# Designs tried in a protein design chat: VHH binders against Glyceraldehyde dehydrogenase medium chain (cutB). Part 22

Target 1, 281 residues: Glyceraldehyde dehydrogenase medium chain (cutB), of Sulfolobus acidocaldarius (q4j6m6)
Amino acid sequence: MYPPEFSYVRAESLQEALKFLEGNDNTRPLAGGQSLIPMLKLRVLSPDYILDINRLNELNYVKTSLNGVSIGALTRYHDILSNDIVKSKVPLMHHATRTIGDMQVRNMGTIGGAISNADPASDMPVVLTALNATIILSSASGSRSVKALDFFKGPFTTDTNKGELVTQIEVPVLDGYKTVYKKVVRRAGDYALASVALAIKLKGNEIEDIKLAYGGVHDKPFRAMEVEKNVIGKKLNDDLVKDIASKVSSQINPPSDHRGSSWYRREVVKVLTMKAFKEVA
Short names: E, the ipSAE of ESMFold2; O, the ipSAE of OpenDDE; V2, 0.75 times the mean of E and O plus 0.25 times the DockQ between their complexes.

## First folded at step 16 (VHH; framework vhh_7d4b_2)

Design k2 (from g3 with G53P; at its last look DockQ between E and O 0.54; V2 from the best seeds 0.00; counts 0 for: pae E 2.5 > 2)
Fold by ESMFold2, look of step 16:
Structure k2 (fold): chain B 281 residues (1-281), chain A 120 residues (1-120)
Amino acid sequence: as target 1 above (281 residues)
Amino acid sequence: QVQLVESGGGVVQPGRSLRLSCAASGFTFSDYYMGWYRQAPGKQRELVAWIYPSSGSTYYADSVKGRFTISRDNSKNTMYLQMNSLKPEDTAVYYCARGDWSLPDYFDYWGQGTQVTVSS
């Protein structure tokens, strides 16, 4: 019967945003243009402040760097999808971005907003986990780096401390890898039942390196590191792929909800894994 | 038929403890994250805590962090909320809820609630 009680504040610079976060606990940063989603989350999360950071144009960029590609946290999905650096150097991210909603959603959503929200079924957290990208967290007192494998802590939960804001994502360049991103949804626009990000480097038919991550089937993006390690040096064939699918299915912790049961998601993961490997074979 | 039945509410003085229980039936309890909401008189319902399925993570609202502990016993289809160091602002009806993060309120079913009153 009563609306959510919060104060709305807009920052005009990064310094202003960081000082506000330092001085005001229980603040939720707002990035992107999807106003209805923040209202729904406010009802269940009950922040005292909404800090609108959409004016921080200094966080909107894609640049090459010595060790990869640097992406500002307020870079829109549309700009990521159309960016030649991402398309050529980080095709896994490009492919995943194509799967995100319709054009209106891509125009409004940001990479930093998506990973800070940390929805278990979100696409970008899965990609960054597969790449083990570096997340830059800034505060009034300085910056720190966190690997994607350590950043996502659970549903809607990240390694972000009070006073911190995600400002940049650093992704490695995977020269010589074949990449695939696939997901299954029940209806267009629904949360994914399951998703897979695969990056694989082959020497002939032998696996030289592999990165394999899943979304929607664990409390956070699941990186199948044990499976990855155990298949290095092996020949890629149908029997190995079946073994990979079975092992991953046994290691995930998929929830049940009205989109699908836990056991159904395990079956979807097996099929999705086999399809992803078939595409790169 | 999903059923969630809360128990353990009551009237207590500030600084005391209560433990709430939620008995669940009609679904595979171990597959769902579960949570506690509360609603004070004249206020909006607020999320108190949630717990992921059988091996998952937990979350706590800042107002209860360090004082409340959510837990589950999947063998008994029961979720618990241990509420320590209770304050007058914890006075509310507490609802057990089954999670579905694709929904506007993040939960698809909840019980009728149990009253917790913290007063001198």
Scores: ipSAE 0.441, ipTM 0.750, lowest interface PAE 2.5, mean pLDDT 85
Fold by OpenDDE, look of step 16:
Structure k2 (fold): chain B 281 residues (1-281), chain A 120 residues (1-120)
Amino acid sequence: as target 1 above (281 residues)
Amino acid sequence: QVQLVESGGGVVQPGRSLRLSCAASGFTFSDYYMGWYRQAPGKQRELVAWIYPSSGSTYYADSVKGRFTISRDNSKNTMYLQMNSLKPEDTAVYYCARGDWSLPDYFDYWGQGTQVTVSS
């Protein structure tokens, strides 16, 4: 299918982009197009305007912040992957990014574009959810912050209002945590059949803190919050891990498709969970 | 075999409402995305709305937001499209579709369609 007719507008600055968004409610930002173009072809989106924001260099950065790492929304995956700050301070993101798509996708895809699209099988939303990241939304009138858990509302649905643009992602540094990202794909470069992001802090053999999120198996990134709360203070062992895997598998609602059945995805999640814990044990 | 059968189409005046139904069989209905397409004369087929298997999460085309509601009853293997405030531009053949996000078109099966005509 062909996309609907729209007017193409290019912004040269963030200020210009935000002003345009303020005055034109039926506008979709374009940054890389890896997620937006397919949606347009489906004619689910029928914007009056496509606002190209690729020239907004002020939104392309990775820097340390008081509370962790700040990443501009237009930062490309290939830059995230090669960034030393991300490697050292957000290893979960680094490892996840390595698995994202192919070289073309990593060259064109942006972190802001990915999370704004909010594909349930997308990797970055899972990572940010696990890390309790904060998304900064900007408009002509100001900026607000939203936690990742509150930002993703459902498939391809976010807490973004008209006139708003994702401009920055704030990621906390998890000191003392072991992290792992694993996913299963049918084909290289494809979206995840299922994914798991795990961050765990141990005191000896006891779980001091844990963050556990899954992708591709729910209508949005699934944060296993009840499981997380339940395992705090418990000794990490094989029985506990099996229990975690079983509980998570029973709580998710994966769809069936040609990649795999709902049942299969539930089984995959169990295996992924156990493998993830093995790596951090 | 997968089967999707639409019903509920008809001729209505602008501002009126219609409720479409899609009866599904031949697969585990509750496990799949479901959606509605429509195709107007001389226009390309377009996705109207889709619904997640279990959570009830929904998505709508911009042109129908606030007017149409997609829903499903998994116990009946049936999907619905409540169409309110109908406009002449909503005139089209409406197709029920089974979702598959693994495919480029995001859907793999369609019904035969039901005609919806909005005219004065």
Scores: ipSAE 0.813, ipTM 0.916, lowest interface PAE 0.5, mean pLDDT 93
ESMFold2 (binder alone), look of step 16: mean pLDDT 84; pTM 0.854

Design k3 (from g3 with S55G; at its last look DockQ between E and O 0.51; V2 from the best seeds 0.00; counts 0 for: pae E 2.4 > 2)
Fold by OpenDDE, look of step 18:
Structure k3 (fold): chain B 281 residues (1-281), chain A 120 residues (1-120)
Amino acid sequence: as target 1 above (281 residues)
Amino acid sequence: QVQLVESGGGVVQPGRSLRLSCAASGFTFSDYYMGWYRQAPGKQRELVAWIYGSGGSTYYADSVKGRFTISRDNSKNTMYLQMNSLKPEDTAVYYCARGDWSLPDYFDYWGQGTQVTVSS
């Protein structure tokens, strides 16, 4: 399929970008194009304007903040992967990023682009959901913050309003947590058939806190919040892990596609869950 | 074999309503998100709306938001498009499509389409 006709506009600054977005409602930002271009080809999106924001260097950064780590929306995956702050303070993100696409995807893809696209099988949305990250949205009139859980609304749908641009991601540092990111793919570099992001804090053998999120198996990143609440204070053992896996599998609504059936994805989630817990035990 | 059959199209005056149906067969309907596309003469095919397998999530093109409602009855293997406040600009062939976001095109099957004509 051919993409729809659109006008191409390049912004030289965040201010310019936001002003343009304010005045032109049917505009899609372009940062890397890894997610946007396919959607255009599919004519899922028919914007009047493509706003190239790749020159907005002010949105390219990783820095320590008061409450964790701040990442600019235009930060590329290859930079996230090599960043020492991410490695040390957000190991879950580091590990997940290693699994994202190929070199080209990592060189061009941005964290802001990925989460704005909100592909249910995308890795970064799952990671941010697990970590209870905060998304910063900016417009010409100001900025607002949205929790990851509230930011993703469905397939390729976010809480982004017209005129808004994802500009920053705030990620909390999870001290004392063990983290695991695992996914199953049919082909190396593909989006996940299913993925799991696990962060767990143990006191002895008891679960003090846990964050459990899944990708590719729901209309958006699935946070197993009910399960999380239920296992707090329990001793981590094989029976508990099996129970967790079973409950999560029953709560998700995975799609069928050429990668696998809904049933298969439910089974994969069980296996992934058990493997993830084995790594943190 | 996957089959999608649209129905409910017709000729209506502006401001009127139509309800399209898509009967699906040959696959587990509830496991797939479904969608509606339309193509007007001389124009590009465009997404109208889609709905997730469970019916929990929907998406609408800006041009139809507030006027169109996509829904599905998984027990009947049928997807619907309620089109209210129709405009001449809505005139097009409407296509039912099965979604597969693992594919570059996000959809893998289409029906033959049903004609919707809005004219005074």
Scores: ipSAE 0.773, ipTM 0.900, lowest interface PAE 0.5, mean pLDDT 93
Fold by ESMFold2, look of step 18:
Structure k3 (fold): chain B 281 residues (1-281), chain A 120 residues (1-120)
Amino acid sequence: as target 1 above (281 residues)
Amino acid sequence: QVQLVESGGGVVQPGRSLRLSCAASGFTFSDYYMGWYRQAPGKQRELVAWIYGSGGSTYYADSVKGRFTISRDNSKNTMYLQMNSLKPEDTAVYYCARGDWSLPDYFDYWGQGTQVTVSS
């Protein structure tokens, strides 16, 4: 069998990159070490083209906007972790980025790459789902926005149409919320077995609002919306947290694989939930 | 001992339908996503579709989207591929596979395959 050949192309502007994608199927856009197209498709087919977009500094930014923070898709994890706007206005994202190990940081590289890959064990999709962030998809014919709750469609599968790239993520600022992100690995350096993102707003000890999302335990980031609705107005205490953990554990659909059984992941979710609530209490 | 046994292949005319089955044993079927691959003579094996464990998402290769439907019955430990509007390009050996996202090929066990031939 002959080795496949591909052509390398470097884009100098977003418009050039998007026109290339519109006209050339089977193209891998590359920023750092990451594709901005779901990797399942790329791992099945050898690309005809590698489209290098590393020069598109126009997609590398963090800025404030009305009631939110806008982040360019080529912004690196390193830059997110060190960014004062993210640290002060989106602490959930800052904390989650801090938990990304050296190997995971090297693998992913950018926020746009991470969410385009949509690995069920990935950290950033869980954070964006908890915040219900807005994801901007651009093509040669225009752009559109998709909420995180609608963007992740399954393992390595997103709401990205042909010729589209993720170009910007907009995250809300949740004033008055306490936030925490936790994950469990079987061994340091292994893929995560499960993760949890929690944002909670308390009026006294009463839950005013709550956002609760999990990774690694469903085909896509799992937002525990039924549990969230049922706990509004209740007093936060150990008995309620135990009930939340039990209900979430029954509602997830974790896989079995080499990392752990479905049953074990359900138990890990219970522990993660209790630890997350203890940290914000 | 994991076993995956395909059936339902055959010879059909273009535009007709076939339904492939994959009987699974030796593991908790509902815990695993499952997939179909195909390989025509002299060509690389390619992903056709996959389906998540229970009540979950599906994926289809562009060449079959809208024509093929993957499904599963976890009570029977069986996965299916309904193939409608068959074309000569669909001629291949079709393989059932069990998923494991942690592996380079995303699948850890394969069946022996079933032949599908679409010709006049």
Scores: ipSAE 0.445, ipTM 0.744, lowest interface PAE 2.4, mean pLDDT 85
ESMFold2, look of step 16: ipSAE 0.405; ipTM 0.725
ESMFold2 (binder alone), look of step 16: mean pLDDT 84; pTM 0.849
OpenDDE, look of step 16: ipSAE 0.761; ipTM 0.895
ESMFold2 (binder alone), look of step 18: mean pLDDT 84; pTM 0.847

Design k4 (from g3 with W101F; at its last look DockQ between E and O 0.61; V2 from the best seeds 0.00; counts 0 for: pae E 3.6 > 2)
Fold by ESMFold2, look of step 16:
Structure k4 (fold): chain B 281 residues (1-281), chain A 120 residues (1-120)
Amino acid sequence: as target 1 above (281 residues)
Amino acid sequence: QVQLVESGGGVVQPGRSLRLSCAASGFTFSDYYMGWYRQAPGKQRELVAWIYGSSGSTYYADSVKGRFTISRDNSKNTMYLQMNSLKPEDTAVYYCARGDFSLPDYFDYWGQGTQVTVSS
C-alpha cells in the first residue's frame, strides 16, 4: 500500500496561516476538534501539508458585539461552557455545550473545528442553525461572512473555499426567549440519534417568535421554517405541540444506519419535540 | 441480504466518457446515502463521490470534481457515476458502497467492483 506523505507546519499568527494556505495547495488546517479529522477526508484527500493553527491565540476569545456575541474560532468548548457572556447572552449555546461528550472532548474541541467538520449529528451546527449565526471566513485577500443556513452544505461539507479559515462566529442575543437543547444518544458520549434546539418567545402563552432546528435527521442541520411561521400567534398547548411534532416528522430526511433506522429517528423526533416544548411551557 | 452490483466498466481512450451503475437490493435504498470508491493498482481505496438519500446532497473528491457526476434513481434502487473527460489516472476498480456515518469508515457494504481502464 502507498502511505500518504505530508509535511507538518505550525503557524504562529493568522497572517502566517492565511499566507501559507494561499501559497500551498492541498493543505489541511489542524485545530482542536479538527485534530480528529473525519476518516472520510483523510482517506480521500492525502494532504501535502498539515497546517497546525492551535497557537493562533488571536482567535481565542468571547466578546460582546453590536450584533450579539463574537466568538473566536479557536475558543475551546470548555471555555465556552464556563464563559459568563455565553451563559447570560446565548443560553442555547451554553445548554448545548453542556451536552457535549466527556471532558477530554470539551477540552480539546473548538467551536471553529466543530462547525468546519460539519458532522450531521454534531451539536454546535444545530445551535448555530437555530440562531442563524454569522460565520466569518478569512483568507489572505480578505474576509467574508456566511449565515449558518447557507454554510452547512451536507454531511462534512461546508461553504469554505480554498485558502479560507473559519475565524469568528457571531451569534445574536435572544432577549426574552426561553431555550432548550435536547438530544437522544445510544450511550452517553455517543453522537446523537437526533437532537433539537428550541428558542421561543412567549407573550402569555401565545407564540411571539420561535426558532426550531434539528440534528441527526437530515444531511445537514434542519431548520423547521415552515412550522415556525405557521405557529406565530397561536396559543401554546398540547394539541399544537402534537401538530408541530407531526409536521416536523414529515419534513425531515433521516438516514438509516447502525445507530438507528430512519423510521426510529422519525419517532425520536416526535418525542424530542414534545419534551422540548414541555420544558419551556 | 444486502447486495451491491456494479456494471458499466470498460476500456476507453483518454477524454472519453463512461457511465457506471450500481444495482442495490436487500435494504430500503432511499434511506441510505451511497458512494463510489476506487482502487488503482498498488494504492489504497479512495472515495470518489457520495450522494445522500432523497435530498440529493453530493460530495466529490477534488481529483474528479467537475468531471464526474453521481446520481441515483430510488425507484430503480440504482446509483450512477457519470465519468466525463477521463484521464489515465482514473484507471481503477470502482466500487459501489452503502453509507453508514456511525461507522469509522462511513460505509458498511461494498460491491465486487467494476474495472475502468483509460488508455489509448
Scores: ipSAE 0.328, ipTM 0.690, lowest interface PAE 3.6, mean pLDDT 85
Fold by OpenDDE, look of step 16:
Structure k4 (fold): chain B 281 residues (1-281), chain A 120 residues (1-120)
Amino acid sequence: as target 1 above (281 residues)
Amino acid sequence: QVQLVESGGGVVQPGRSLRLSCAASGFTFSDYYMGWYRQAPGKQRELVAWIYGSSGSTYYADSVKGRFTISRDNSKNTMYLQMNSLKPEDTAVYYCARGDFSLPDYFDYWGQGTQVTVSS
């Protein structure tokens, strides 16, 4: 299928981009284009304008912030992967990024593009959800902050309003946490059949804090909030891990598709959960 | 075998409503994304809306947003498309489809279609 007719507009600055978005409601931003193009071909999206924002260099950065790490929305996966700040302060993101697509995808894909697309099987949304990241949305009138949990609303649906653009991601640094990202794919470079992001802080063998999120197995990143609350203060052991895996598997709503059945994804999630905990134990 | 059967199409005047139904069989209905797409004469096929089986999450094409409502009853293996405020531009053959986001076209099965005609 061919995309609908649209006008192509290129912005040279963030200010120009935001002004354009303000004046033209039926506009879709284009960065890496990895997810937008398929949606256009299906004619699910029928924008009047495609706004190319690839030249907005002011949105390409990784920097240390007061409470963590700030990442510009146009930062490519390639740059995230090689960034020393990310490696040292956000190891979960580093490890996850390493698994994303192939070299071409990592060269073209942006963190802002990925999360704006909100594919339920995408890796970065799971990572940001696990880390309780904050998404910064900008418009011509100002900026607002949205927590990752509130940003992702459903498949390919975010809390982005008309005229808004994801401009920055704020990621907290989790001191004293062990982190792991694991996923299962049917084909190399494909989106995850299922993924798990785990951040855990232990005091001895007791769980002091835990963040547990899953991808590819729900209509959006699944944060196991109930499980997280229930395991605080408990001793980490094999029985607990099995229980966690079982509970998560029963709470998710994975789809069936060519990659695998809902049932299979539930089983994979159990295995992934156990492997993740084994790695941080 | 997978089977999708559409019904509810017809001829209506602009501003009126229609409700399409899709009866599904041959697979675990609740586990799949389901959707509607349409093809107007001389135009390319386009996705209208889809709905997830478990959460009920929905997505709509820009052209139908606010006017159409997709829903499903998993107990009946049936998906619906409530079409309100119909316009001549909505004239098309509407197809029920089983969703698969792992595929380039996002669908792996579709029905024979039902004709919807909006004319004065």
Scores: ipSAE 0.759, ipTM 0.890, lowest interface PAE 0.6, mean pLDDT 93
ESMFold2 (binder alone), look of step 16: mean pLDDT 82; pTM 0.834

Design k5 (at its last look DockQ between E and O 0.55; V2 from the best seeds 0.00; counts 0 for: pae E 11.2 > 2)
Fold by ESMFold2, look of step 16:
Structure k5 (fold): chain B 281 residues (1-281), chain A 121 residues (1-121)
Amino acid sequence: as target 1 above (281 residues)
Amino acid sequence: QVQLVESGGGVVQPGRSLRLSCAASGFTFSDYYMGWYRQAPGKQRELVAWIYGSSGSTYYADSVKGRFTISRDNSKNTMYLQMNSLKPEDTAVYYCARGDTWSLPDYFDYWGQGTQVTVSS
């Protein structure tokens, strides 16, 4: 395949970027480093323009908010990993960020870039789906919000309209929850073969609330809502965990490809689920 | 062995409709995403639409959104492309393709022979 032809444009402000997107069809925003995944996505759209938004420093922040944590879309993984607010208030995100690639990947990648890319094996979309975070989309004419459960539509596909950029992510603080993020990779530094994000609140040993999401084993982050509802009020024990693992394994839609069979991925999900619950017990 | 066989192409006037079919064999159809690509004379192949497994999640290129509908019947191992309101710019050879699910859409390991669609006034 031949590389696509495009013009490179760099925005110096958010208003400039949004105006450019409004006025120029077939434009693809670029955040973070230039990785293979964004370049391959260019072939799907064959854009006329790449709009580099990396200089929009107003989108690089982590702040507390009334009911959670607000994160600017251009905040780098390295900054998320080292941020005290994320460590203390959103440990699920902190631990997931720690599992991402090598140090170079963490220095170049941004949270907004990761979720806009929407790779089914990516870590951050799974975390945001487990938390049902709020994603803020901005355009030249205003902004709107969408929940993570509604934002990820399929592989590399999001609820982003023409002219919109992800500008902020708002995550809830889950006081009293224990959280775990685990994944299996084919090789060190690879994207996940399968991953699990678990947040659970226990009253004694009874499940008061639970959030359970999976990556790499569905066409988008899979939130196990039926399982979550069915286990509220039950005692957490080995038999229940085995039932949860079995039911999730039957509800996912994992692929068969050159890296792993659908059957293999279902077995990996069972093991990951049991390990995640063991860690919170 | 994997086989993909397209059918339903032809010559039509602008504004008319065609329905393309892709019969698949040699693999577990429901496990794979499938796509339609097209190639106009002297141009590179371009993605038209794709559809994932049993979930039915779909994607459409902007040039065909609202006019084309991709679907699949897993019981018949067949993918379809309903093409309405055809324009001369839709003239191309249309290819059925099988995807490697965890790669980007442009990583397809099997292609059909193609079926010609010609839209002329």
Scores: ipSAE 0.000, ipTM 0.338, lowest interface PAE 11.2, mean pLDDT 83
Fold by OpenDDE, look of step 16:
Structure k5 (fold): chain B 281 residues (1-281), chain A 121 residues (1-121)
Amino acid sequence: as target 1 above (281 residues)
Amino acid sequence: QVQLVESGGGVVQPGRSLRLSCAASGFTFSDYYMGWYRQAPGKQRELVAWIYGSSGSTYYADSVKGRFTISRDNSKNTMYLQMNSLKPEDTAVYYCARGDTWSLPDYFDYWGQGTQVTVSS
């Protein structure tokens, strides 16, 4: 399929970009294009304008903040992967990023582009959901913040309003947590058939806190909130992990496609869950 | 065999409403994304709306937001498109399609034969 007709506009600054978005409702920002271009080809998106924001260097950064780590929306995956702040303070993101696509995708793909696209199988949305990250949205009139859990509304759908642009991601630092990201793919570099992001804090062998999110198996990143609440204070053991896996599998709503049935994805999630817990035990 | 059969098309005046239906068979309907495309004369096929399997999550093209509503009844293996406030520019053949979400570039893998919608004074 061919992409729909659109006009290409390049912004030289954030101010210019936001001004353009304010005046042109049917505009899709273009960063690395790794997520957007396929969607255009599929005609899932039919914007009047593609706004190239790749020259907005002010949105390319990783820095420590009062509450964690701040990441600019135009930060590329390869920069995230090599960043010492991310490695040390957000290991879950570091490990997940290592699994994203191939070198080309990591060189071009941006964190803001990925989460704005909100592909249910995309890795970064799952990571941010697990970490309770905050997304900063900017417009010509100001900025607002949205929790990751509220930011993703459904497949390829976010809480982004017209005129808004994802400009920054705030990621909390999880001190004392063990983290793991795992996913199953049919081919190297493909989107996940299923993925799991796990962050767990143990006091001895008891679960003090846990964050559990899944990708590729729901209409958006699935946060196992009910399961998380239920396992707090319990001793981590094989039976508990099996129970967690079973419950999560029953709560997700995975689609069927030529790569796998809904049933198969549910089974994969069980296995992934068990493997994830094994790594943090 | 996967089958998608559209119905409900017709000729209406601007501002009127139509309701399209798509009857699906040959697969587990509730497990798949479903969607509507349309193709106007001389134009390329474009996505109108799509809907997730069981959650009811929906997507709409900007051109139809606020006017069209996509829905599905999994118990009847049927998808619907309620089209309100129709405009002449909505004139097109509307196609029902089954989603194959993780099969890029083939987001949809099966299509119906289409139903004609004509909006004219």
Scores: ipSAE 0.585, ipTM 0.810, lowest interface PAE 0.8, mean pLDDT 92
ESMFold2 (binder alone), look of step 16: mean pLDDT 82; pTM 0.834

